# Ledger of designs, part 23: VHH binders against Ras and Rab interactor 2 (RIN2)

Target 1, 92 residues: Ras and Rab interactor 2 (RIN2), of Homo sapiens (Human) (q8wyp3r787to878)
Amino acid sequence: FQNYLRVAFQEVNSGCTGKTLLVRPYITTEDVCQICAEKFKVGDPEEYSLFLFVDETWQQLAEDTYPQKIKAELHSRPQPHIFHFVYKRIKN
Below, E stands for the ipSAE of ESMFold2; O stands for the ipSAE of OpenDDE; V2 stands for 0.75 times the mean of E and O plus 0.25 times the DockQ between their complexes.

## First folded at step 18 (VHH; framework vhh_rezetamig_d1)

Design z6 (from y5 with T108I; at its last look DockQ between E and O 0.78; V2 from the best seeds 0.73)
Fold by OpenDDE, look of step 18:
Structure z6 (fold): chain B 92 residues (1-92), chain A 124 residues (1-124)
Amino acid sequence: as target 1 above (92 residues)
Amino acid sequence: QLQLQESGPGLVKPSETLSLTCTVSGGSISSRSYYWGWIRQPPGKGLEWIGHIYHTGNTYYNPSLKDRVTISVDTSKNQFSLKLSSVTAADTAVYYCARHKGFVYGRIPEFDYRGQGTLVTVSS
């Protein structure tokens, strides 16, 4: 699969504020968060995490999960789903 | 070794709120790798996933139950809890707390540890 990951900032429809990350297949959520913290220039990265938004549901991803694997898994489902990775504050 | 233990009333009246607590020992809820969830098994039926919580307090619920479910975590006590409101006889089941990793969507996650389960009966 492709070695890119689209990550929105704060909101699902952040549009142009989103970033496309070039990441290896085995990159962890923790690593993605670090990249996002830098790219989105957040001051308190400890307050942010990576979330999966799919079918109107939010799910915080554990730090040692693999977003690229999640992406691949969702693409492999018989029923297609539109999903988003969103870097946002944990308390939101 | 990690152990999970459910506790709470085994009898709940219809329309009331089912409340259970899971006490975790031998490991910390404040894990970067795991979610802490609840599942149930009604008599004669299969397992149903209820929801889970991350140590940050962020939750994810089964869509079929999300309007009635609240899962909370107390990291200081190494516990997490389940509240299920407006119960009916259909909520009678053995309830299990469990630990799992990986995201959840459309499938019951794989649990590496689970409590022994506690029967909760909804009856007037």
Scores: ipSAE 0.862, ipTM 0.927, lowest interface PAE 0.5, mean pLDDT 94
Fold by ESMFold2, look of step 18:
Structure z6 (fold): chain B 92 residues (1-92), chain A 124 residues (1-124)
Amino acid sequence: as target 1 above (92 residues)
Amino acid sequence: QLQLQESGPGLVKPSETLSLTCTVSGGSISSRSYYWGWIRQPPGKGLEWIGHIYHTGNTYYNPSLKDRVTISVDTSKNQFSLKLSSVTAADTAVYYCARHKGFVYGRIPEFDYRGQGTLVTVSS
């Protein structure tokens, strides 16, 4: 298939759910966040961001990062990595 | 033009905490496109990435240093900082603050701006 990105939605009042997004190869994190705000029906999108969870750590993804490139890099590592893209609230 | 400048003590005693501040001028630290990071180069060794912070306060650290590192941001002062606890002679290095884009995991990121560096010596 063409281009897919699995994104989990995490919210403190409800469990975790996920959607597989059909995206262009060079989609930015900013664009993913816009899609997620609509798909997950968040009322306060400014309080959310896309995060990468890998190796028990979280990294907030800056707006001009490229999730598909991140996937490719992680898949190219010598050891398999289990990772998740998660749309969730920013915790400052 | 964007400028990054390290400041802090150049001499730290073993077991104490190394503390540095990076002052950003000519641009805002609150950028949604950039990370603010620390790297170091021990004498005779290559560069080692320490970690970075996003303007929201989210941090990501080198796993080998994670338990000793704290990076903080103060957007009102346009500064970010490094604390490295329980230092030893192995922590003697030139420390740089830097700006970068892009994902970081297991590799030194590519910086578009970097400070001149400051030598920190850990000495008995």
Scores: ipSAE 0.574, ipTM 0.803, lowest interface PAE 1.6, mean pLDDT 87
ESMFold2 (binder alone), look of step 18: mean pLDDT 85; pTM 0.867

Design z7 (from y5 with V104I; at its last look DockQ between E and O 0.77; V2 from the best seeds 0.71)
Fold by OpenDDE, look of step 18:
Structure z7 (fold): chain B 92 residues (1-92), chain A 124 residues (1-124)
Amino acid sequence: as target 1 above (92 residues)
Amino acid sequence: QLQLQESGPGLVKPSETLSLTCTVSGGSISSRSYYWGWIRQPPGKGLEWIGHIYHTGNTYYNPSLKDRVTISVDTSKNQFSLKLSSVTAADTAVYYCARHKGFIYGRTPEFDYRGQGTLVTVSS
């Protein structure tokens, strides 16, 4: 695993901004969310979560999942996919 | 111990909406680790993943079914449901609700618990 994770912050009416997080390979989605909340200065982090966007589909990642493992898995697929980790409001 | 139980009509007419409910006992749907999903097995065919929902209400559906599928969750009742609209004979199957430890795009999720299944027949 590479020790970085690119995360886009999606906010209504403000577009998306990206951050590269230096994270350990086995960091949880919960921990990534905490980092995102801090870096993007989110006031209500309980309303936000980490999503996987791939091939026009959104998937909220459970808190106990591992984004770095997901990234590695997607990179290992025979068919390449462009994907994004997006920190955004849960019901947005 | 965790138990999942499907309930709903076993017969649905073509073009109508299939509706099922999964009642979860022995554990909370409000889990930080699991998704709650539906799978089905048509007669003589393999398992097909339909979709799942996280306790937050966010869903993820099989692309082949997403236009007809709605999954919802009621955390107060510890239930989640499936609606499949515009059914045809091709939707005849044993439907299972299941708990998924995770899901990665393009792969069948691993699930550790599922219901016993309920047969839903689409017939006029």
Scores: ipSAE 0.862, ipTM 0.926, lowest interface PAE 0.5, mean pLDDT 93
Fold by ESMFold2, look of step 18:
Structure z7 (fold): chain B 92 residues (1-92), chain A 124 residues (1-124)
Amino acid sequence: as target 1 above (92 residues)
Amino acid sequence: QLQLQESGPGLVKPSETLSLTCTVSGGSISSRSYYWGWIRQPPGKGLEWIGHIYHTGNTYYNPSLKDRVTISVDTSKNQFSLKLSSVTAADTAVYYCARHKGFIYGRTPEFDYRGQGTLVTVSS
Protein backbone atom coordinates (compact mmCIF):
# COMPACT_ATOMS: atom_id res chain seq x y z
CA PHE B 1 0.00 0.00 0.00
CA GLN B 2 2.89 2.38 -0.75
CA ASN B 3 0.62 4.29 -3.14
CA TYR B 4 -1.87 5.33 -0.44
CA LEU B 5 -1.54 7.43 2.70
CA ARG B 6 -4.34 7.96 5.21
CA VAL B 7 -4.27 11.46 6.75
CA ALA B 8 -6.57 12.84 9.42
CA PHE B 9 -7.39 16.52 9.59
CA GLN B 10 -7.69 17.97 13.10
CA GLU B 11 -9.21 21.40 13.65
CA VAL B 12 -10.59 23.06 16.78
CA ASN B 13 -14.02 23.76 15.21
CA SER B 14 -14.65 20.47 13.44
CA GLY B 15 -14.61 16.74 14.04
CA CYS B 16 -11.73 14.59 12.93
CA THR B 17 -11.94 14.15 9.15
CA GLY B 18 -9.78 11.75 7.21
CA LYS B 19 -8.81 11.27 3.59
CA THR B 20 -6.88 8.57 1.82
CA LEU B 21 -4.38 10.21 -0.51
CA LEU B 22 -2.96 8.65 -3.65
CA VAL B 23 0.76 9.35 -3.36
CA ARG B 24 4.09 8.35 -4.85
CA PRO B 25 6.20 6.07 -2.64
CA TYR B 26 8.81 8.77 -2.00
CA ILE B 27 6.47 11.68 -1.31
CA THR B 28 7.92 14.10 1.23
CA THR B 29 6.14 15.52 4.25
CA GLU B 30 6.30 18.92 2.55
CA ASP B 31 4.41 17.55 -0.47
CA VAL B 32 1.83 15.84 1.74
CA CYS B 33 1.23 19.14 3.53
CA GLN B 34 0.69 20.85 0.19
CA ILE B 35 -1.86 18.23 -0.85
CA CYS B 36 -3.58 18.45 2.54
CA ALA B 37 -3.85 22.24 2.37
CA GLU B 38 -5.70 21.85 -0.94
CA LYS B 39 -7.87 18.87 0.07
CA PHE B 40 -8.90 20.28 3.44
CA LYS B 41 -9.19 23.85 2.13
CA VAL B 42 -7.11 25.54 4.81
CA GLY B 43 -6.64 29.27 4.36
CA ASP B 44 -3.42 29.59 6.34
CA PRO B 45 -1.28 26.59 5.33
CA GLU B 46 1.92 27.90 6.94
CA GLU B 47 0.29 27.35 10.35
CA TYR B 48 -0.19 23.62 9.71
CA SER B 49 2.10 20.64 9.53
CA LEU B 50 2.00 16.87 9.34
CA PHE B 51 2.36 15.03 12.63
CA LEU B 52 2.75 11.39 13.56
CA PHE B 53 0.66 10.18 16.50
CA VAL B 54 1.98 6.92 18.00
CA ASP B 55 2.14 5.60 21.57
CA GLU B 56 0.13 8.62 22.79
CA THR B 57 2.81 11.00 21.56
CA TRP B 58 2.94 13.61 18.79
CA GLN B 59 5.94 14.16 16.56
CA GLN B 60 6.06 16.98 14.04
CA LEU B 61 7.54 15.62 10.83
CA ALA B 62 10.31 17.67 9.24
CA GLU B 63 9.63 18.73 5.66
CA ASP B 64 12.04 16.30 3.99
CA THR B 65 10.90 13.20 5.84
CA TYR B 66 9.07 10.40 4.04
CA PRO B 67 5.73 9.26 5.48
CA GLN B 68 5.69 6.05 3.39
CA LYS B 69 9.10 5.10 4.77
CA ILE B 70 7.85 5.76 8.31
CA LYS B 71 4.78 3.60 7.65
CA ALA B 72 6.95 0.78 6.30
CA GLU B 73 9.27 0.95 9.30
CA LEU B 74 6.36 0.82 11.77
CA HIS B 75 4.77 -2.10 9.91
CA SER B 76 8.05 -4.02 9.97
CA ARG B 77 8.03 -4.19 13.78
CA PRO B 78 6.92 -7.47 15.42
CA GLN B 79 4.52 -5.67 17.75
CA PRO B 80 1.39 -4.05 16.34
CA HIS B 81 1.69 -0.27 16.15
CA ILE B 82 -1.38 1.90 16.05
CA PHE B 83 -0.38 5.20 14.45
CA HIS B 84 -1.97 8.08 12.60
CA PHE B 85 -0.69 10.79 10.29
CA VAL B 86 -2.47 14.00 11.28
CA TYR B 87 -2.53 17.34 9.52
CA LYS B 88 -3.05 19.93 12.22
CA ARG B 89 -1.99 23.34 13.48
CA ILE B 90 1.58 23.63 14.74
CA LYS B 91 0.27 25.67 17.67
CA ASN B 92 -2.63 24.10 19.56
CA GLN A 1 30.91 25.06 9.45
CA LEU A 2 28.30 23.91 11.96
CA GLN A 3 29.44 23.62 15.59
CA LEU A 4 27.52 22.52 18.67
CA GLN A 5 28.73 23.38 22.19
CA GLU A 6 27.31 22.14 25.47
CA SER A 7 27.33 24.34 28.58
CA GLY A 8 26.02 23.99 32.12
CA PRO A 9 26.98 22.80 35.60
CA GLY A 10 29.09 19.67 35.82
CA LEU A 11 27.81 18.72 39.29
CA VAL A 12 24.18 18.23 40.31
CA LYS A 13 22.81 17.01 43.64
CA PRO A 14 20.51 14.00 43.80
CA SER A 15 16.80 14.82 43.41
CA GLU A 16 17.60 18.16 41.74
CA THR A 17 17.35 19.15 38.07
CA LEU A 18 20.18 18.73 35.56
CA SER A 19 20.19 21.68 33.16
CA LEU A 20 22.26 22.04 29.98
CA THR A 21 22.28 24.42 27.01
CA CYS A 22 23.55 23.74 23.51
CA THR A 23 24.71 26.72 21.44
CA VAL A 24 24.64 26.24 17.67
CA SER A 25 27.03 28.24 15.49
CA GLY A 26 27.83 28.12 11.78
CA GLY A 27 24.22 27.26 10.96
CA SER A 28 20.65 28.05 11.93
CA ILE A 29 18.65 26.08 14.49
CA SER A 30 15.50 27.07 12.53
CA SER A 31 16.13 24.44 9.86
CA ARG A 32 13.03 22.76 8.42
CA SER A 33 15.06 19.59 7.78
CA TYR A 34 16.70 18.83 11.10
CA TYR A 35 15.94 17.90 14.69
CA TRP A 36 18.08 18.98 17.66
CA GLY A 37 18.70 16.36 20.26
CA TRP A 38 20.42 15.23 23.43
CA ILE A 39 22.27 11.97 24.02
CA ARG A 40 24.28 10.69 26.94
CA GLN A 41 26.82 8.02 27.74
CA PRO A 42 27.12 6.77 31.33
CA PRO A 43 30.64 5.71 32.31
CA GLY A 44 31.47 2.34 30.77
CA LYS A 45 28.12 2.08 28.98
CA GLY A 46 26.65 2.72 25.54
CA LEU A 47 24.97 5.80 24.16
CA GLU A 48 21.41 6.56 25.19
CA TRP A 49 19.19 8.90 23.21
CA ILE A 50 17.28 11.32 25.45
CA GLY A 51 15.06 13.22 23.05
CA HIS A 52 14.86 15.91 20.41
CA ILE A 53 13.13 19.14 19.46
CA TYR A 54 12.06 20.63 16.12
CA HIS A 55 12.57 24.37 15.68
CA THR A 56 8.81 24.94 16.13
CA GLY A 57 9.04 23.64 19.70
CA ASN A 58 7.64 20.17 19.08
CA THR A 59 9.47 17.54 21.18
CA TYR A 60 9.85 13.78 21.22
CA TYR A 61 11.40 11.97 24.18
CA ASN A 62 12.85 8.55 24.98
CA PRO A 63 9.94 6.75 26.70
CA SER A 64 12.21 5.57 29.51
CA LEU A 65 13.00 9.20 30.44
CA LYS A 66 9.82 10.94 29.24
CA ASP A 67 8.45 11.81 32.68
CA ARG A 68 11.64 13.63 33.71
CA VAL A 69 12.77 15.34 30.47
CA THR A 70 12.07 18.77 29.06
CA ILE A 71 13.82 19.98 25.89
CA SER A 72 13.33 23.59 24.82
CA VAL A 73 14.46 25.75 21.91
CA ASP A 74 15.29 29.46 21.74
CA THR A 75 15.59 30.31 18.06
CA SER A 76 16.53 33.93 18.75
CA LYS A 77 19.69 32.76 20.57
CA ASN A 78 20.27 29.78 18.27
CA GLN A 79 20.18 27.51 21.33
CA PHE A 80 18.33 24.51 22.69
CA SER A 81 18.32 23.09 26.17
CA LEU A 82 17.85 20.00 28.32
CA LYS A 83 16.30 19.74 31.77
CA LEU A 84 16.29 16.35 33.47
CA SER A 85 14.48 16.36 36.81
CA SER A 86 14.83 14.21 39.92
CA VAL A 87 18.33 13.00 39.09
CA THR A 88 20.11 10.09 40.74
CA ALA A 89 23.60 8.66 40.46
CA ALA A 90 22.35 6.66 37.46
CA ASP A 91 22.12 9.95 35.53
CA THR A 92 25.87 10.56 35.78
CA ALA A 93 27.08 10.59 32.16
CA VAL A 94 28.75 12.52 29.40
CA TYR A 95 25.98 14.55 27.77
CA TYR A 96 26.13 15.54 24.10
CA CYS A 97 23.94 17.78 22.05
CA ALA A 98 23.50 16.73 18.44
CA ARG A 99 21.70 17.29 15.13
CA HIS A 100 19.92 14.60 13.14
CA LYS A 101 17.54 14.02 10.25
CA GLY A 102 14.72 11.61 9.76
CA PHE A 103 12.05 10.00 11.87
CA ILE A 104 12.87 8.30 15.16
CA TYR A 105 10.74 5.67 16.84
CA GLY A 106 12.32 3.43 19.45
CA ARG A 107 15.81 3.75 17.91
CA THR A 108 18.87 5.88 18.43
CA PRO A 109 19.09 8.32 15.52
CA GLU A 110 22.06 8.78 13.23
CA PHE A 111 23.63 12.10 14.21
CA ASP A 112 25.51 14.15 11.63
CA TYR A 113 26.88 16.76 14.07
CA ARG A 114 27.60 16.32 17.74
CA GLY A 115 29.17 18.45 20.45
CA GLN A 116 32.32 17.50 22.33
CA GLY A 117 30.30 16.39 25.32
CA THR A 118 30.19 17.55 28.94
CA LEU A 119 30.45 15.31 31.99
CA VAL A 120 27.66 15.76 34.48
CA THR A 121 28.15 14.05 37.83
CA VAL A 122 25.25 13.47 40.22
CA SER A 123 26.66 13.40 43.73
CA SER A 124 26.01 14.72 47.13
Scores: ipSAE 0.518, ipTM 0.775, lowest interface PAE 1.9, mean pLDDT 87
ESMFold2 (binder alone), look of step 18: mean pLDDT 84; pTM 0.860

Design z8 (from y5 with S33T; at its last look DockQ between E and O 0.82; V2 from the best seeds 0.74)
Fold by ESMFold2, look of step 18:
Structure z8 (fold): chain B 92 residues (1-92), chain A 124 residues (1-124)
Amino acid sequence: as target 1 above (92 residues)
Amino acid sequence: QLQLQESGPGLVKPSETLSLTCTVSGGSISSRTYYWGWIRQPPGKGLEWIGHIYHTGNTYYNPSLKDRVTISVDTSKNQFSLKLSSVTAADTAVYYCARHKGFVYGRTPEFDYRGQGTLVTVSS
């Protein structure tokens, strides 16, 4: 399928793990967070958010951003960029 | 109607810290949609993006300034602030606070609201 999004889950007690999500092209960050809360079985989803890690910096993604669009933009740059979408605690 | 207003000293001595506050009225700074940012325009130059903050406190800064800039938010006062340390004459500019949405990487974001601006002069 052409609509996959790789998301890492970072939790202090369990280390880091990842899942490839099947998503529609215009999935919002809000929707991704909802899916992640269910897939990673978090009990306190309001304490988590989706972050972008790129160039050794973290950006918390606002709810109406579009991870598939961000991925496409980063891939379109002249140089390869290593980036990760990470579902993690806001204060972690 | 959303309004943004800059406040703070208009004159700062070299090597000291420039400090500005943006007061947001007609809307809440605690938005899940928007980022709150600072931009400046030095004399004879275009706009330069400084950085932004999400209401949770997460920040992202212009790499050319990141070692001298701190942006913070006080949701109880509906305000966010800028501190720029170790200023020189090159930091003389009109400073604006502004709002934007969407992802930011490698480009100045498009702002939908901006304050009137405040001139900050760095001189002895």
Scores: ipSAE 0.562, ipTM 0.802, lowest interface PAE 1.5, mean pLDDT 88
Fold by OpenDDE, look of step 18:
Structure z8 (fold): chain B 92 residues (1-92), chain A 124 residues (1-124)
Amino acid sequence: as target 1 above (92 residues)
Amino acid sequence: QLQLQESGPGLVKPSETLSLTCTVSGGSISSRTYYWGWIRQPPGKGLEWIGHIYHTGNTYYNPSLKDRVTISVDTSKNQFSLKLSSVTAADTAVYYCARHKGFVYGRTPEFDYRGQGTLVTVSS
């Protein structure tokens, strides 16, 4: 695993900004969310979560998942996919 | 021990909506780890993943069914449900509710618990 994770912050009416996080390979989604909340200065982090966007589909990642493992898994697929980790509101 | 149990009508007419509920006992749907999903097995065919829901209410559906599928969760009742609209004979299957962890993309997830299944027949 590479020790970086690109995460986009999606906020209504403000567009999307990205950050590159330096994270350990086995960091959890929960931990990534905490990092995102801090870096993007989110006031209500409980309303946000990490989502996987791939091929026009959104999927909220469970807190105990491992984004770096997910990244590695997707990279290992025979068919390449462009995907994004997006930190955004849960109900948004 | 965790148990999942499907319930709902076993007969649905064409063009109507199939509705099922999964009652979870022995564990909470409000899990940080697991998604709660539906799968089905038509007669003589393999398992088909339908979709799942996280306890937050966020869903992820099989692209082949997403336009007709609605999965919802009621954490207060520790239940989640499936609605499949505009059914045809092709939707006749044994439907299972199940639990899995990990993201889903292009593959049927591995389920660690599954209900016994309920047959839903689409017939006029």
Scores: ipSAE 0.860, ipTM 0.926, lowest interface PAE 0.5, mean pLDDT 94
ESMFold2 (binder alone), look of step 18: mean pLDDT 84; pTM 0.857

## First folded at step 19 (VHH; framework vhh_rezetamig_d1)

Design j1 (from z8 with T108I; at its last look DockQ between E and O 0.88; V2 from the best seeds 0.74)
Fold by ESMFold2, look of step 19:
Structure j1 (fold): chain B 92 residues (1-92), chain A 124 residues (1-124)
Amino acid sequence: as target 1 above (92 residues)
Amino acid sequence: QLQLQESGPGLVKPSETLSLTCTVSGGSISSRTYYWGWIRQPPGKGLEWIGHIYHTGNTYYNPSLKDRVTISVDTSKNQFSLKLSSVTAADTAVYYCARHKGFVYGRIPEFDYRGQGTLVTVSS
């Protein structure tokens, strides 16, 4: 029943800024990107996407993926794992 | 209907680079929904996921292979490719290109389309 998703915003010349979004469990990555574009006030939203950072690797999330399901799966692992959802530029 | 077709040399010498291309027809590789991936099956063994690419060029690789793998996409030709460097006999396998949805972490993804496969033998 907890419908929150922490998303970091990464920009090349500044530190990360984070926001906790109130989202429904079935929210898609596409929907999260729309919310992030508004909340972080990016002028060129087509150049950004949502990424997962885990195990020092980046995976760009396709638009029909479900961040809340990914979060639940990662939390269910036998040992805690640090991961971040990051809204950032697709290039660099 | 969507079809994926592997092409490339079937014989590669040890220490050289295995290079394969997958041609996608009946659909666009520039999809915001799907990942385009490579899998292989060594003789007598199970499937091994190699990695995938999103149409933007973002890649994610199997950690056991990541230092030798490059996957790339050419949207103008509706193709994506695999290069596996420094091959040994252990890299002999049937290689498949495939399409999948969903997050990949610690499990082989569920593929909805894949090619017929191409045998690549590493031998002198």
Scores: ipSAE 0.572, ipTM 0.806, lowest interface PAE 1.6, mean pLDDT 88
Fold by OpenDDE, look of step 19:
Structure j1 (fold): chain B 92 residues (1-92), chain A 124 residues (1-124)
Amino acid sequence: as target 1 above (92 residues)
Amino acid sequence: QLQLQESGPGLVKPSETLSLTCTVSGGSISSRTYYWGWIRQPPGKGLEWIGHIYHTGNTYYNPSLKDRVTISVDTSKNQFSLKLSSVTAADTAVYYCARHKGFVYGRIPEFDYRGQGTLVTVSS
């Protein structure tokens, strides 16, 4: 696995900003969320989570999932998929 | 010990809505590490993923069923439910509720607990 993960920060009524995170291959979604909270200066991280956006669908990632594994899996698919990891509010 | 149990009508008429409930016991659905999903197996066919719900209420559905599927959760009852609208004979299947972890994308997830399943027949 590559040791970087691109994460977009989505806020209501604002554009998305992205950051490239240097992360270990088996970092968990929970850990990524913590990093995002710090990097994007989120004051209420309990209301945010990491989502996968792919093929016009959203999926909230459970805390013990592995975004780097997901990334690798999607890259290995026979058909390429454009996907995004998005740090955003859980219900917004 | 965690147990999942499906409940609901075993017969649904065409064009109506299939409704099932999964009752979870021996554990909480308010888990941060698990998804709560529905799968089905039509007679003579393989398993098909329907969708899941996370404890936050966020859902993910099979794209082939997305427009007809609604999954909801009731944490107070430790239950989650499936609604499948506009059913046809093709929706006849054994329906299972299941708990699973990990990423799900166009594949049947690995689940550690699953209900016994309930047959739902679509017939006039």
Scores: ipSAE 0.823, ipTM 0.904, lowest interface PAE 0.6, mean pLDDT 93
ESMFold2 (binder alone), look of step 19: mean pLDDT 84; pTM 0.855

Design j2 (from z8 with H52E D67N; at its last look DockQ between E and O 0.05; V2 from the best seeds 0.00; counts 0 for: pae O 5.9 > 2, placed apart)
Fold by ESMFold2, look of step 19:
Structure j2 (fold): chain B 92 residues (1-92), chain A 124 residues (1-124)
Amino acid sequence: as target 1 above (92 residues)
Amino acid sequence: QLQLQESGPGLVKPSETLSLTCTVSGGSISSRTYYWGWIRQPPGKGLEWIGEIYHTGNTYYNPSLKNRVTISVDTSKNQFSLKLSSVTAADTAVYYCARHKGFVYGRTPEFDYRGQGTLVTVSS
């Protein structure tokens, strides 16, 4: 099964890059963070996490949540939502 | 068995800050799974979700309250707290701390544990 997850990498106001990850449907946030640490070459991965950004707000995703399920739920709503999955420092 | 216990002053003056602490026992607040949140129930009304915190310190608040709410965590004491600023009589309620998991945006969380609640009265 082919599935894609777009993740932006944000470092302390130094600009953002994005990567499209090929992932399984039930990949966890913890697994995504592990992939992101490798892909974005982060030296201190314990200081980063995956966040959901919508409506100018941030929510840190707990490690055993499922980003693909969150994406599917947001897309299923009758009103469109603009959202981003962002790999960034926990304390920024 | 996991237990959550609210503590703090039961009487707060209008315009001041309501401050409560939730002490977690029988489990660790430093969980990769759970969020720690606050709910309230004004007399004769339904439950209102206030907000939540992850053990890392990251918060998510009810938009209707966001300008007045601060939730914080102290993992060394296994506690998290609520501050609600500029209170009025409308903030009189039973306040509960609670635990939940899963994605919250656009929905009220499903709580699996909550405290017994503490009444906070806003009065001169």
Scores: ipSAE 0.259, ipTM 0.662, lowest interface PAE 4.0, mean pLDDT 85
Fold by OpenDDE, look of step 19:
Structure j2 (fold): chain B 92 residues (1-92), chain A 124 residues (1-124)
Amino acid sequence: as target 1 above (92 residues)
Amino acid sequence: QLQLQESGPGLVKPSETLSLTCTVSGGSISSRTYYWGWIRQPPGKGLEWIGEIYHTGNTYYNPSLKNRVTISVDTSKNQFSLKLSSVTAADTAVYYCARHKGFVYGRTPEFDYRGQGTLVTVSS
């Protein structure tokens, strides 16, 4: 188990860029969002959240969830899953 | 069949550290698909998730308790443990060790197996 998290930044009309974050195993989604806001230089972080894209579905992660746990769980599934953590705007 | 059993003192003084051990039998804690956690139920209250550990040693704690909680695993003994420091009367509860087989995002972890529970009372 590696202490890294790949997060893609998705912004309207700007494409998608990704960063690898070195994070603690117990880091929360809230903490990851803060890191993302800083790394991607987001000016209005309150309008952004961390999403999980898996099985062709989007899931917004609650702030008190653990992305590293989610990652570990997905890796532990019998069937391989392609998934992405995406930092993007919350739909209003 | 899988069995989880809590063990440890049932009485802890305020400011001391609560220490419990969960012994797992009938299955290995080194499974890739499971997390091993602790939950508690204070008198008259609902279940509260404390935290959990993966067999690799990665831990996940309730943010409200993370500064006081330490969960460890001993794969050689097929055990995992809970330490909760600086306890107060609010930490009085029935403590359960449990196995978490999956993940429901944004929800309290769902456990498929848990111990019978052990009452831990914080009192002078």
Scores: ipSAE 0.021, ipTM 0.259, lowest interface PAE 5.9, mean pLDDT 87
ESMFold2 (binder alone), look of step 19: mean pLDDT 83; pTM 0.852

Design j3 (from j1 with G106N; at its last look DockQ between E and O 0.87; V2 from the best seeds 0.76)
Fold by OpenDDE, look of step 19:
Structure j3 (fold): chain B 92 residues (1-92), chain A 124 residues (1-124)
Amino acid sequence: as target 1 above (92 residues)
Amino acid sequence: QLQLQESGPGLVKPSETLSLTCTVSGGSISSRTYYWGWIRQPPGKGLEWIGHIYHTGNTYYNPSLKDRVTISVDTSKNQFSLKLSSVTAADTAVYYCARHKGFVYNRIPEFDYRGQGTLVTVSS
């Protein structure tokens, strides 16, 4: 696995900003969310989660999933797809 | 011991809405680990993944069914439900509620628990 993970921060009125996170291969979604909360200075992190955006669809990632594994799996598909990890409000 | 049980009408008329409920016992649907999903198996065909819901209420649906599917959760009752609108004969199947972990992308997830299944027949 690569040691970086690109995460976009989405807010309703401010658009999206991206950060590249240096993370270990088996970091969990929960841990990534914690890092995002700190880096994006989110005051109510309990209202946010990590989502996978791919093929115009949104999927909330469970807290104990592994974004780096997901990234690797998607990259290994026969047909490449553009995907994004997005840190945003759970319900927006 | 975790148990999932499907309930709802076994017969639905064409163009109507199929409605099923999954009652979970022996564990909470408010899990940080698991998604709660629906799958179906038409007669003589393979399994088809319908969609899932996380305890937060966020859903993810099979693109082929997205426009007709609604999955909801009721944490107070430890239940989650499926609605499939505008049904046709093609929607006749055994429907299962199931629990799985991990993200879903162009594959049927692996389930560690699922219900016994309930046959839903679409017929006039």
Scores: ipSAE 0.874, ipTM 0.936, lowest interface PAE 0.5, mean pLDDT 94
Fold by ESMFold2, look of step 19:
Structure j3 (fold): chain B 92 residues (1-92), chain A 124 residues (1-124)
Amino acid sequence: as target 1 above (92 residues)
Amino acid sequence: QLQLQESGPGLVKPSETLSLTCTVSGGSISSRTYYWGWIRQPPGKGLEWIGHIYHTGNTYYNPSLKDRVTISVDTSKNQFSLKLSSVTAADTAVYYCARHKGFVYNRIPEFDYRGQGTLVTVSS
């Protein structure tokens, strides 16, 4: 009954790990980034952001975007879409 | 208040690179909220989204143009730019720079500000 959001954490020198976050439907990307900084224990959270990876292409998500709405929109399309939300360094 | 103004050559030869700059005034391009994009309208046709850039330099492009498009940002000049390589007559269009919120995937985003547009003609 509660919403979940799967987020991968990616670092250059470590493997890709993931967490399923318990979130409300209207969580913003800004809020997700704050949760990720705490959960993944990053020291400089301003160097990180949430990205959408779809069709081999990255899109950095602006703070006033809504990952649960993005997920719902991608799922509603007639073609299957493989996508991931990834918390990673902006310059990597 | 916020204004976007396109500039660049209005005539480009086939196979060369179309290059445009958008100057933002009355507001900052360094926004955590907005994306900065390019759209075009070929004569007698509808709008086509080209791509966008976030102030950090992250870009997202229309898949049909992806191999030929580069969008760049210069935050110190409050400008962003478009390069479209290997142009043909089919690239003749009015080009607009624009601002929008929200993520984009295979659709034209909702713009809240758009430039007046500049005609670029590709002529052999």
Scores: ipSAE 0.564, ipTM 0.800, lowest interface PAE 1.6, mean pLDDT 88
ESMFold2 (binder alone), look of step 19: mean pLDDT 83; pTM 0.851

Design j4 (from z8 with T108L; at its last look DockQ between E and O 0.82; V2 from the best seeds 0.73)
Fold by OpenDDE, look of step 19:
Structure j4 (fold): chain B 92 residues (1-92), chain A 124 residues (1-124)
Amino acid sequence: as target 1 above (92 residues)
Amino acid sequence: QLQLQESGPGLVKPSETLSLTCTVSGGSISSRTYYWGWIRQPPGKGLEWIGHIYHTGNTYYNPSLKDRVTISVDTSKNQFSLKLSSVTAADTAVYYCARHKGFVYGRLPEFDYRGQGTLVTVSS
């Protein structure tokens, strides 16, 4: 696995900003969320989570999932898909 | 130990809405590590993933069923439910509620627990 993960920060009524995170291969979604909270200066991290956006669909990632593994798996698919990891509010 | 049990009508008329409830016992649906999903198996066919819900209420559906599927959760009752609208004979199947880890994309997830299943027949 590569040691970087691109994460977009989505806020209501604002554009998305992206950051490239230096992360270990088996970092969990929970850990990524903590990093995002710090990097994007989120004051209420309990209301945010990491989502996978692919093929016009959103999927909230469980805390013990591995974004780097997800990234690798999606890259390994026979048909390439554009996907994004997005840090955003859980219900908004 | 964890147990999942499906409940709901076994017969639904065409164009109506299929409604099922999964009652979870021996564990909480308010888990941060699991998704709670629905799958089905039509007669003579393989398993088909319908969708799942996370404890936050966020859902993810099979694209082929997305427009007709609604999954909801009731944490107070430790239940989650499935609604499938505008049913046809093609929706006749044994329906299972199940728990799984991991994200879902383009393949059937692996379930560590699932219900015994309930047959739902679509017929006039």
Scores: ipSAE 0.856, ipTM 0.923, lowest interface PAE 0.5, mean pLDDT 94
Fold by ESMFold2, look of step 19:
Structure j4 (fold): chain B 92 residues (1-92), chain A 124 residues (1-124)
Amino acid sequence: as target 1 above (92 residues)
Amino acid sequence: QLQLQESGPGLVKPSETLSLTCTVSGGSISSRTYYWGWIRQPPGKGLEWIGHIYHTGNTYYNPSLKDRVTISVDTSKNQFSLKLSSVTAADTAVYYCARHKGFVYGRLPEFDYRGQGTLVTVSS
């Protein structure tokens, strides 16, 4: 459990870009979204959110969830799961 | 005080679609904190999570049910709904709508509010 969180940025017709964020364990999804809007230089941050992709499914993460806790829980499972945190448009 | 109330038909024929609505009062469904979900309890059995929706319309479903489930939200009516297609007798249960935090993976979420439940019987 380092103070790092890998986040992919997904945009229409763009390649997928990733950044590793230096974050504290208590960072919220809302805080991550704010950092991502700045780091990925989006002009309309209210149209984006953080999603978890695991087992070929998507979950939009609510603002007061804790991505580092999610990462720790997924890593603690006996069977490893491939997962990604993705900053992308909500599309609604 | 936040309240959730299920409504919909209590009797559904096999192979048809079960359709329920949850009306939220005493609070807004447009919360950025919470998910709005459906759970069920077949007679004499434990609770089974069906799925949830975020106020933006994004959904996540129990993999065992996902090909038959649709959950939707209408923020203007402060309501969310469940449709479960192709029902059989195994879908007879008390259905609850509920609110929870956190992501779902491998276990039932912790609900802080749920409705009183509505029995749906699948029979011909």
Scores: ipSAE 0.549, ipTM 0.799, lowest interface PAE 1.8, mean pLDDT 87
ESMFold2 (binder alone), look of step 19: mean pLDDT 84; pTM 0.857

